# Ledger of designs, part 231: VH-VL binders against q0aze0

Target 1, 268 residues: q0aze0
Amino acid sequence: MKIILVNNRFKENTEKKAQEIAGQLSALNVEVIIDNGLDEPYAGTVDFIMVLGGDGTMLRAARRYGQRAIPVLGVNMGTVGFLSNIEINELAEYLPLILREEYSLEARMMLEVAVFQQQSLLTRVFCLNELLLRSNSPRMLSFALEISGQKLEPYRGDGLIVSTTTGSTAYSLSAGGPIADPQLDAFIVTPVASHIINKRPLVVSPEREISLHLLEEREAIIGIDGQIKMDFGAENRVLIKRAPHPLLMVNLKAKPFFTSIDRSLQRQ

## First folded at step 11 (VH-VL)

Design P38 (framework fv_ragifilimab)
Fold by ESMFold2-Fast, scan of step 11:
Structure P38 (fold): chain C 268 residues (1-268), chain A 124 residues (1-124), chain B 113 residues (1-113)
Amino acid sequence: as target 1 above (268 residues)
Amino acid sequence: QVQLVQSGAEVKKPGASVKVSCKGSGYTFTRYYMYWVRQAPGQGLEWIGVINPDSGGTTYNQKFKDRATMTVDKSISTAYMELSRLRSDDTAVYYCARVFESGSYYLDTPFDYWGQGTLVTVSS
Amino acid sequence: DIVMTQSPDSLAVSLGERATINCKSSQSVLYDSNNKNYLTWYQQKPGQPPKLLIYWASTRESGVPDRFSGSGSGTDFTLTISSLQAEDVAVYHCQQYYSTPLTFGQGTKLEIK
């Protein structure tokens, strides 16, 4: 068995723990590839991906490896997140099940985001939570939204979020979007501080293509999963569609999504 | 192991064009954005533009947009930057630089590897 | 354009003493979604390309001695060399990668007193 162990190199504790776990796995005749974010993603075949850290590390792993149809397990380092399944202290208990492939998989849709400068493809990225278009100045944006060739009336405001159902509990929620069952496939389109009161969040088929471009020359940015930032100007356009493959998340332990989100919303 | 090797020094007359090359090795050429930066003698650094070596997509600093052309030849892992209608104030060392991956193949990361530089002298 | 201004233009420090270089951006380079400052520091020796020292304002590049540290947030940033060594004589440049065009400070020349 070959496992990629993803960790956050900017947390010294996490890197040391990754080395320790790699040693334990090697002792069990498991070949381990450590990905701490410094090098290119491992290009060879692997059987399993283990992510050590919080939701942020899982989002990075999803962008690097999510399109390869490999089981991905989130292992939390002490603070419960939405994308982890087990705690680091539970790893020894569950390791035999991992090695025997005794687990279920939950498919989570991903976004494919293509950013163009005029007609030229500038970048293509995948993400698990969302794309955010936002103003980078005190001035509101004026922008066009097109859904599968249908041109909507112009948007005015601070920006727009195009989210997966997994991302429904991330920034989209904070901006007034609905909570969605992550087992559903859909785009959630949530305005950010819209100046137009009748611009409501939209839930659209994952087979649709969404495009965005600015109608006025403004300073704007595109954010991906809250981690990647790109300039977005009047010469740019972005095309968003469902990624070819979902992220295959490992379930070793029942994690009650609705109970967890309900508890989170009761906190102040 | 990662290296960016640039072409040799050039001397050009005003009005001419220069084409600088940058060959990458020791990494997957198409995964890292290639940036071009110049430095006039005794001056600071100035960004010219960036190219996606996989797609050929480009973004230019507006100051250079009408004179600079960036291209790539994937078969030999080489990026090119051509600057036309040269002026004496284009005399500078021209550098190629690669983006720091850090889990992202994107425009928003710093330059981790630089070429050795190519001195372009423009004189009559 | 985001204008990057370094101070001082030149600095002479005795061996073993602390060197401090400042960098100010005309606009914030802090991205609130990831809480990162899009600010780098480069070291450049004569006849050589710039070498990455610090990114995300305070993260040292692998292989960079721990006497180099970066601090600051938003618009005001500092590069500190806690105990100057002879090999540290160079020009230091700050750079923002928050917005295009990517812009650099004018450089600070560090010399031994």
Scores: ipSAE 0.677, ipTM 0.844, lowest interface PAE 1.9, mean pLDDT 88

Design P39 (framework fv_ragifilimab)
Fold by ESMFold2-Fast, scan of step 11:
Structure P39 (fold): chain C 268 residues (1-268), chain A 124 residues (1-124), chain B 113 residues (1-113)
Amino acid sequence: as target 1 above (268 residues)
Amino acid sequence: QVQLVQSGAEVKKPGASVKVSCKGSGYTFTKYYMYWVRQAPGQGLEWIGVINPDSGGTTYNQKFKDRATMTVDKSISTAYMELSRLRSDDTAVYYCARVFESGSYYLDTPFDYWGQGTLVTVSS
Amino acid sequence: DIVMTQSPDSLAVSLGERATINCKSSQSVLYDSNNKNYLTWYQQKPGQPPKLLIYWASTRESGVPDRFSGSGSGTDFTLTISSLQAEDVAVYHCQQYYSTPLTFGQGTKLEIK
C-alpha cells in the first residue's frame, strides 16, 4: 500500500506530526510519500491520500490530486471545518479500517476552470468549492454571463461566484446563495452585490458550461477556493465546467451535515 | 536539482533584436510558469512577462508588449524571450525565473529559482 | 500599477546590530479571501541573481536563517535582520505579486558600518 500524506508546512508542528505518522505507517509496511504543498504533486500511483490539517489543506489536496479517483481522508488537527472526517487523536483507532479498505466514499463534484488570454489558454485549475470573480477596485464590474451558449442580460456589481454544492456553505453562502445538499451535483451561480434588481442565485445542471468575461476594462480578480488569485481583464475569459472526476472523500464517521450547518449559523 | 541555464552575453546595435534562451532541468518543465525580468546596471528589477510553458499562453507588461515575444520549445525544455527594436536603455541583465506550477494550483513562492542572467549591451 | 517604495536607499549597520528595511506599496497587497499579503523580499549579492528570502510578507523561505524576519500588512512592510552577519551585505528588494504588472522596490543597499 502506498499513501500520500498531505500537510501544511507553514502550520506549527504539522510537519513533525506528518513525519511521526509516516513512521507509524512504515512500521505497518505502508509506503509513504509526504507532500508539504511546495513540491510538484507526486506523479506515481497511490492507493490512498491522507490530509493532515483543516479545510484549507483539504482544498489544496483536492486541486492537486482530486482528479485521480483516489480515496482522500481529511484528518483534523484542531481546526474547525466541514471537509475533515476524523480527528488526529482518532487516527490510531481508524487506521486498521483504512488498511483493510473498510470505509465508504462520498463523491463530491469539482469545477474545471480554464482562463484564457484572448484565444490562448493561460491556466486550467480544478477546485472543490468555487470560483469568485470580483472587482479589485471601488468601481463596479460590468460583465457577461453565458450558460451553455445562452447569453444572459449583462451583470453590474461587485462580482459573481460559481460554486459546487460542497462550496454552497463557503463564499456563496455569504453572498446570499442557498445551502445545498452536498450529495447533489449542481452549479450554484451567486451574484456579489449586484446593482441590477432581480439578479438572483441560479442553480443549474452540472452538465452546463458557464463562461464569464468583462464588458469594460476594469481591475478584476478571479479567486479559486479562496486560495489562488489571478488578475482578470477585458482580454480574459473564463470557462467553467464540471471536472471529469469527483473528489472521492473517505467516510469513516457519520457526517451530520444539516445539523452541523444549522448549529454553525445559529452561533454567528 | 532544479536549474535554469541562460544563453551567453550579447552586444547589439540600436534597432536590432536579441533572443535570450533559458533551459530548465531537474523538474517537469511544463508544470511551472516562466517569468522574465530585467535589471539595468545599478537599477531595480523590472518584470517583462510570463509564459505558461504547457500552452504557450502569455501575459506581458504593457511597457514591453509591442517589442517582447516569449516562446517555449517543450521538446528541449527551453524558454525564449526576444526583444526587438533595441534602444540603449534596454542595456540590462535579463533573467528567467520559475514560478510554481503553471496551469494549476496555489502560488506559494513566486520566484523560487532564477537563471544566472544574460547581459545584453546595446550601444552604437 | 502598484508602485513599491523602499526606505532607506542605503543603510550601514554594525555587525551584531539590528537592520531594518521598509517597503511601502501604493495600494493594499492583502487578499481578503485568504488573508495573505502578496509581498516578497529578495537578497541580491553582486554578480548574482536575486535569492528569495521571505514570501507572504512574513514566511521565511527554507534554508534562510531565523535572524531574517518579515512583518507588516496591507501597504507597509518591514524586513528585519536581528543580528547582522558579514554575509548579509547585499541589496534587498521587495516585490508585490498581488497584481500585474509585477513590481519591485528600488532596492536597499545594506553595508557594514
Scores: ipSAE 0.628, ipTM 0.827, lowest interface PAE 2.0, mean pLDDT 87

Design P4 (framework fv_ragifilimab)
Fold by ESMFold2-Fast, scan of step 11:
Structure P4 (fold): chain C 268 residues (1-268), chain A 124 residues (1-124), chain B 113 residues (1-113)
Amino acid sequence: as target 1 above (268 residues)
Amino acid sequence: QVQLVQSGAEVKKPGASVKVSCKGSGYTFTGYYMYWVRQAPGQGLEWIGVINPDSGGTTYNQKFKDRATMTVDKSISTAYMELSRLRSDDTAVYYCARVFESGSYYIDTPFDYWGQGTLVTVSS
Amino acid sequence: DIVMTQSPDSLAVSLGERATINCKSSQSVLYDSNNKNYLTWYQQKPGQPPKLLIYWASTRESGVPDRFSGSGSGTDFTLTISSLQAEDVAVYHCQQYYSTPLTFGQGTKLEIK
């Protein structure tokens, strides 16, 4: 068995814990590859991916490895979140189940984001939560949204979020989007501080293709999962589709989504 | 071991064009964006543009957009930057540089590996 | 365009003493979504290309000695060399990668006193 351990080298105790776990796995005849986020993704075949950290580390792992259709387990170290399944102090208990492949998988849709300048493809990235288009200045944006070739009336405001159902509890929630069952496949399109009356969040089929471009020369940013930042100007356009493969998340322990989100929202 | 190796020094007359090459080795060439930067003698660094070596997509500094052309030849892991209609103030060392792979346009380490530089002298 | 200004233009420091170089951006290079400052420091010796020292304003590149550190946030940044060694004589450049065009400071020449 070959396992990738994904960690954030710059988080407190994470590198030390990754090395400790790698030693334990090696003692069980498991080959371990450590991915601390600094090197290029491991190109070889692996059987399992273990992510040590919080939701941010899981988002990074999903971008690097999510399209390979390999089981990914989130192991929480620190801040409580939605993407981890077990806590670090529970790993020893569940490790025999991992090695015997005694777990279930939950498929989570991902976005494929392609950014163009004129006719040229600048970049293609995959993400688990969302793409955010926002103004980088005090001036509001004016932009066009097309859904499967259907041109909507122009948007005017601070920006727009195109989210997966997994991302419905991230930036989309803060902008007034709905909470979605992550087992559903859908795009959630949420305006950010729209100045046009009755611009509401849209829930659309994941078979749809979504495109965005600016109608006026403005300074704007495209953000991916809150981690990647790109300039976006009038010569750019972005195309968003459902990614070819979902992220395969490992379930070793029941973590009811609705109970978790309800508790999170009621905290004061 | 990652290396970026550039073509040798050039001397050009005003109005001519120059084409500088940059060959990458020791990594997956198409996985990393390639930047071009220049430095006039005794001056600071100036960004020319960036190219995605997988797609050939480019973004130029507006100052150079009408004269600079960046291209790649994936079969030999080589990037090129051509600057046309040369002026005396284009005399500079031209560098290629690699960004760290993170699956994005502008993140991580923008210039983790640099070529050795190519001196281009433009004089009458 | 974001304008990067370094100070001083040149600096002479005795061996073993602390050297500090400042860099100011004309607008913030802090991205609020990831709380990262898109600022990099390079070391350039005569006849050589720039060498990456620090990225994300304070993260030291692998192989760079512990005496180098970066600090600051938003618009004001500092590169510190805690105990200057002879091999540290170089021009130091700051760079922002928050937005295009990518821009560099004018450079600070560090010399032994």
Scores: ipSAE 0.635, ipTM 0.828, lowest interface PAE 2.0, mean pLDDT 87

Design P40 (framework fv_ragifilimab)
Fold by ESMFold2-Fast, scan of step 11:
Structure P40 (fold): chain C 268 residues (1-268), chain A 124 residues (1-124), chain B 113 residues (1-113)
Amino acid sequence: as target 1 above (268 residues)
Amino acid sequence: QVQLVQSGAEVKKPGASVKVSCKGSGYTFTSYYMYWVRQAPGQGLEWIGVINPDSGGTTYNQKFKDRATMTVDKSISTAYMELSRLRSDDTAVYYCARVFESGSYYLDTPFDYWGQGTLVTVSS
Amino acid sequence: DIVMTQSPDSLAVSLGERATINCKSSQSVLYDSNNKNYLTWYQQKPGQPPKLLIYWASTRESGVPDRFSGSGSGTDFTLTISSLQAEDVAVYHCQQYYSTPLTFGQGTKLEIK
């Protein structure tokens, strides 16, 4: 068995814990590759990916490895979040099940985001939660939204979020989007709230292709999973579609989504 | 071991074009954005543009957009920057530098290796 | 365009003493979503390319001595060398990578008194 341990280099405790876990796994004849985010993603075949950290580390792991159809387990290091399945202090209890491959998998859709400069592909990225288009100044944006070639009335406002169902509890929720069952495959298109425009969130088929471009030269940005930032100007176009493969998340312990989100919202 | 190796010094007349090369080794060439920066003698650094070596997609500093062309040859892991209609004030050391991809040229963990530089002298 | 201004243009510091270089951006380079400042510091010795010292305003690159530190947030940033050594003689540049065009400060020349 070959396992990738993904950790956050900028958290000293997670780096040390990754080394400890790698030693334990090596003693059990498991080949371990440590990914701290600095080097290229490991290109060889692997059987399992263990992510040590919070939701942020899981989002990074999903962008790096999510398209490979490899089981990914989120191990929480003490930060509250939605993407981890077990706590670090539970890992020893669950390791035998991991090594015997005694777990279930939950498929989570991902976005494929392609940014163009005219006809030229500038960048392509995959993400688990969302793409955010927003102004980088107090001035509102004027932009065009197309869904599968259907041109909607122009948007004028602070921005727009295109989210997966997994992302429904992230930035889309803060912007007034619906809470979605992460077992559903759908895009959620949420305007960054402006009462002047009065646009409503849309829930659309994941087979739809979404295109965005600016109608006026503005300083705008595209954010990916709240972690990657890209400039977006009038000569840019972004194309968003369902990624070819879902992220395969490991379930070792029941995480009741609806009761968890309900408690979280009551404690705001 | 990551290395970026650039072509040798050039001397050009005003109005000519220069093409500088940058060969990457020790990493997957197409996985990292490449950007170009110049430095006139005794002056600060000035960004020219960035290229996605996998797709050939480019973004230029508006100041250079009408004269600069960035390209890549993936078969030899080499990026090129050509600057046309040269003037005396284009005399500078031209650098290539690597920026990790991950969806944009600005990443969670910046990774930055520089070539040794190519001196381009433009004189009448 | 984001304008980067360094101060001073040059400074002389005695061996073993503290050197401080400042960098100011014309607008914030802090990204609210990830709480990171898109600001780097480079060291450049004569005849050499720039070398990455510090990224995300305060994260030291691997292999860089701990006498180098970065601080600041938003628009005001500082590079500190706590105990100057002879090998630290160089020009230091700050750079923002928050928005294109990527822009650099004019550079600060550090020399020994």
Scores: ipSAE 0.665, ipTM 0.840, lowest interface PAE 2.0, mean pLDDT 87

Design P41 (framework fv_ragifilimab)
Fold by ESMFold2-Fast, scan of step 11:
Structure P41 (fold): chain C 268 residues (1-268), chain A 124 residues (1-124), chain B 113 residues (1-113)
Amino acid sequence: as target 1 above (268 residues)
Amino acid sequence: QVQLVQSGAEVKKPGASVKVSCKGSGYKFTGYYMYWVRQAPGQGLEWIGVINPDSGGTTYNQKFKDRATMTVDKSISTAYMELSRLRSDDTAVYYCARVFESGSYYLDTPFDYWGQGTLVTVSS
Amino acid sequence: DIVMTQSPDSLAVSLGERATINCKSSQSVLYDSNNKNYLTWYQQKPGQPPKLLIYWASTRESGVPDRFSGSGSGTDFTLTISSLQAEDVAVYHCQQYYSTPLTFGQGTKLEIK
């Protein structure tokens, strides 16, 4: 068995903990590849991906490996979040099940984001939560939204979020979007501080293609999963569609989504 | 072992063009964005542009957009930066540099590996 | 464009003493979504390319001695060398990668007193 162990070297002590776990797995005849986020994603054949960290580390792992149809397990090492399944102190208990492949998989849709400058492809990224278009200055944006060739009335405001259902509890929620069952595949399109009060969040088919561009020259940015930041100007266009493969998340321990989110909202 | 090896020093007359090469080794060449930066004598560092070695997509500093051309030859893991209509104030050491992390966020990370530099002297 | 200004232009410090270099950006380089400052420090020795020291304003690159530390947020940043060694003689550059064009400070030359 070959496992990729993903850690975040930018977090205290994660590199040392990753080495300890790699040693334990190696003693069980498991080949371990450590990915600390600095080098290229491992290109070889892999049976399993173990992510050590919080939600941020899982989002990075999903961007790097999510399109390979390999089981991904989130192991929490910090602040409790929604994307990890077990805690680091539970790993020893669940390791035999991992090695025997005794777990279920939950498919989570991902976004494919392509940014163009005129006709040239500038970059292509995958993400688990959302794309955020926002102003990088005090001035509001005027921008065009097109859904599968249908041109909507222009948007005016601070920006727009295009989210997966997994991302419905991230930035989209803060901007007034609905809470979605992550088992559903859908785009959630949520305006950010719209000047036009009648602009509502949209829930659209994951088969649709979404495009965005600015209608006037402004300083704007595209944010991916709250981690990646890219400049976006009037010569740029972004295309968003459902990624070819969902992230396959490992379920070793039941985590009831609706009671968890309900409890979280009571504390906010 | 990651290495970026640049072409040798050049002496050019005003109005000429110069093409600097940067060969990457010890990593997957198409996995990391390539930056070009220059440093004139006694001055700070100045960004010229960035190229995606896989797609060929480029972003230039507006100051250089009409004179600089960045290209890649994937078969030999080599990036090129050509600067045309040279002036005496283009005299500088030109560096290629690799982005810190692999992947798609080419303008969102610092530069980790740098070439050794290519001195371009523009004089009569 | 974001303008990066370093101070001082040159600094002489005795071996074993603290060296402090400042960097100011003309606008904030803090991205509020991830709470990170898009600010990096490079060390450049004569005849050599710059070498990455600090990124995200305060994270040390692997292999960089712990006497080097970065601090600050938004527009005001500091590089500190807590106990100067002879090998630390170099020009130090700050850089923002918050927006294009990518911009650098003018550099601070550090010398032994």
Scores: ipSAE 0.499, ipTM 0.779, lowest interface PAE 2.9, mean pLDDT 87

Design P42 (framework fv_ragifilimab)
Fold by ESMFold2-Fast, scan of step 11:
Structure P42 (fold): chain C 268 residues (1-268), chain A 124 residues (1-124), chain B 113 residues (1-113)
Amino acid sequence: as target 1 above (268 residues)
Amino acid sequence: QVQLVQSGAEVKKPGASVKVSCKGSGYRFTGYYMYWVRQAPGQGLEWIGVINPDSGGTTYNQKFKDRATMTVDKSISTAYMELSRLRSDDTAVYYCARVFESGSYYLDTPFDYWGQGTLVTVSS
Amino acid sequence: DIVMTQSPDSLAVSLGERATINCKSSQSVLYDSNNKNYLTWYQQKPGQPPKLLIYWASTRESGVPDRFSGSGSGTDFTLTISSLQAEDVAVYHCQQYYSTPLTFGQGTKLEIK
C-alpha cells in the first residue's frame, strides 16, 4: 500500500506530526509520500491520500489530487471543520480499517475552471468549493453570465460566486446563497452585492456549462476556494463545468452535516 | 536538479528584432509557468509577460504587448521571447524564470528558478 | 499599475548589525479571502540573476538563512537581516504579484560599513 500524507508546513507542529505518522505507517509496511505543498503533486500511483490539517489543507489536497479518483481522508488537527472525518487522536484506532480498506466513500462534485486570455487557454484548475469573480477596484463590475449558451440579462455589482454544494457553506453563504446538502450535485450561482435587486441565487444542473466575461473594461479578480487569486480583465473569459471526477471522501465515522452546520450557525 | 539555460548575448541595430531562448531541465517543463523579466544596466527589474508552457496561453505587460511574442516548443522543453522594433532603451539583460503553474499550486511553492540571463545590446 | 517604492536607495551596515529595508505598495497587496500578502523579496548579487528570499511577505524560501525575515501587511513591508554577514552584500528587490503587470521596487543596495 502506498499513501500520500498531505500537510501544511506553515501550521504549528504539522511537519513533525506528518513525519511521526509516516514512521508509524512505514513500520506497518506502508510506503509513504509526504506532500507539504512545496513540490509538484506526486506523479505516481497511490492507494490512499491522508490529509493532516483543517478545511484549508483539504481544499488544497482536493485541487492537487481530487481528479485521480483515489480515497481521501481528512484528519483534523485542531479547529472543527466540515471536510475532516476523524481527529488526529483517533488515527491509531482507525488505521487498521484504513489498511484493510474497510470504509465507505462519499462523492463530492468539483468544479473545472478554464480561464482564457482572448482565445488561448491560460489555465485550467479544479476546485471543491467555488469560483469567485469580484472587482479589484472601487468601481462595480458589469459582466455577462451564460448558462449552457443561454445569455442572461447583464449583471452589475461587486461580483458573482459559482459554487459546488460543498461550497454552499463557504463564500456563497456569506453572499446570501442557500445551504445545500453536499451529497447533491448542483451549481449554486450567487450574486455579490448586485445593484439589480431582482438578481437571485440560482441552483442549476451540474451538467450545464457556465461562462463569464466582463462587458466593460474593469479591474477584476477570480478567486478559487479562497486560496488562489487570478487577474480577470476584458480580454479574459472563464468557463466553468463539472469536473470529470468527484472527490472521493473517506467515511470512517458518522459526521452529520446538518447538526454540524446548525451548531456552527448558533454559535456565531 | 532544476536548471534554466538561456541563449547567448546578442547585439542588434535599432529596428531589428531579437529572439531569446530558455531551455528547462530537471523538472516537468509543462508543469510550471514561465515568466520573462528584463533589467536595464544599473536599473530595476521589469516584467514582460508570462506563458503557460502546456497550453501556450500568454499574458503580457501592456508596455510590451505590441512588440513582444512568447512561445514554447514542448518537444525540446524550450521557451522563447521575441522582441521586435528594438530601440536603444531595450538594452538590458533578459531573464526567464520558472514559477509553479497557475491554478492548484500557483505560487504555493518556494521554487523560483531563474535563467542566467541574456544580454541584448541595441546600438547603431 | 501598482507602484512599489523601496527605502532607502542604499544603506551601509556594520558586520553583525541589523539591516532593515522597507517597501511600500501604492495599493494593498493583501488578498482578504486567504489573508495572504502577495509580496516577494529577492536578493541580487552583481552579475547574477535575482534569488528568491521571501514570498507571501514573511515565508522564507528553503535554504535561505534564518537571519532573513519579512514582515508587514497591506501596503507596508519590511525585510530584516538580523546579523549582517559579508555574503549579504547585494541589491534587494521587493515585488508584488497581486495584480498584473507584476511590478518591482527600484532596489536597495546594501553595503558593509
Scores: ipSAE 0.673, ipTM 0.848, lowest interface PAE 1.9, mean pLDDT 87

Design P43 (framework fv_ragifilimab)
Fold by ESMFold2-Fast, scan of step 11:
Structure P43 (fold): chain C 268 residues (1-268), chain A 124 residues (1-124), chain B 113 residues (1-113)
Amino acid sequence: as target 1 above (268 residues)
Amino acid sequence: QVQLVQSGAEVKKPGASVKVSCKGSGYTFTGYYMYWVRQAPGQGLEWIGVINPDSGGTTYNQKFKDRATMTVDKSISTAYMELSRLRSDDTAVYYCARGFESGSYYLDTPFDYWGQGTLVTVSS
Amino acid sequence: DIVMTQSPDSLAVSLGERATINCKSSQSVLYDSNNKNYLTWYQQKPGQPPKLLIYWASTRESGVPDRFSGSGSGTDFTLTISSLQAEDVAVYHCQQYYSTPLTFGQGTKLEIK
């Protein structure tokens, strides 16, 4: 068995914990590849991905490995979140189930984001939560939104979020989007501080293609999962569609979505 | 063991073009962005552009967009930067530098390894 | 374009003493969603390419001595060398990677007094 162990080297003492766990897995004849976020993603075949950290580390793992259709387990290192399934102090108890493949999988849709400069494909990225188009200055944006070739009236405001259902509880929620059951596949399109008060969030089929471009030269950025940013100018166009593979999240322990989100909303 | 090796010094006349090469070794060439930066004598560093070696996609500094062309040859793990219609103020050391690719984000990468530099002298 | 300004242009510091180099950006290079500053420091010795010292404003690159530290957020950043060694004589450059075009400061030449 070959496992990728994903951790965040930028967090204090996380590398030490990763090495300890790698030693434990090696003692069980498991081959371990450590991904601390600084190196290129491991290119070889693996059987399982174990993510040590909070939601942020899981989002990074999903972007790097989510399209490979490999089981991904979130192991919480002390940060409360939605994407981890077990706590670090529970790992030893669950290892026999992991090694025998005695777990269920939850499929979570992902976005495929293609950014063009002129006619050239600049980059293609995958993400679990959302793409955010936003102004990078006090000036509002004017931009075009197309859904499956249907041109909507121009948007004016601070930006737009295109979210998965998993991302419905992330930035889209803060911008006024609906809470969606992660078991549903859908895009949630949420305006950010729209200058036109009548612009509402849209829930659309995951088979739709969403296209965005600026109508005026502005300082704008594209944000991916709140972690990665790219410049976005009038020469750019972005195309968003459902990624070919969902993230396959390992479920070893029941974690009720609705009670978790209800508690989170009461704490805000 | 990561190494970027650039082509040798060039002397050109104004109006000519120059093509600098940068060969990567000790890593997966297509897994990292390749950046081009220049430094005129006694001046600071100036970014020219970046290329994704896997897709061939490029982003240029607007100052160089009409004269610079970045390409890659994946079969020999080599990146190229060609600068045309040279002026005397293009005299500089030209560097290639590697950036880490995390899901194809060209702006999200420190320049962790640099080539040794190629001096391009443009004189009449 | 984001303009990067370093100060001073040059300084001389005695061996074992603290050296401080400042870098200011014309616009914030802090991405508020991830709380990261897109700011990098490089060391360049004569005849050599720049060498990465610090990225994300305060994260030391592997192999860089502990005497080097970065601090600051938003528009004001500082590179500190706590106890200057002879090998630290170099030009130091700050860079923003928040927005294209990627831009560098003019450089600060550090010399032994």
Scores: ipSAE 0.365, ipTM 0.749, lowest interface PAE 4.4, mean pLDDT 87

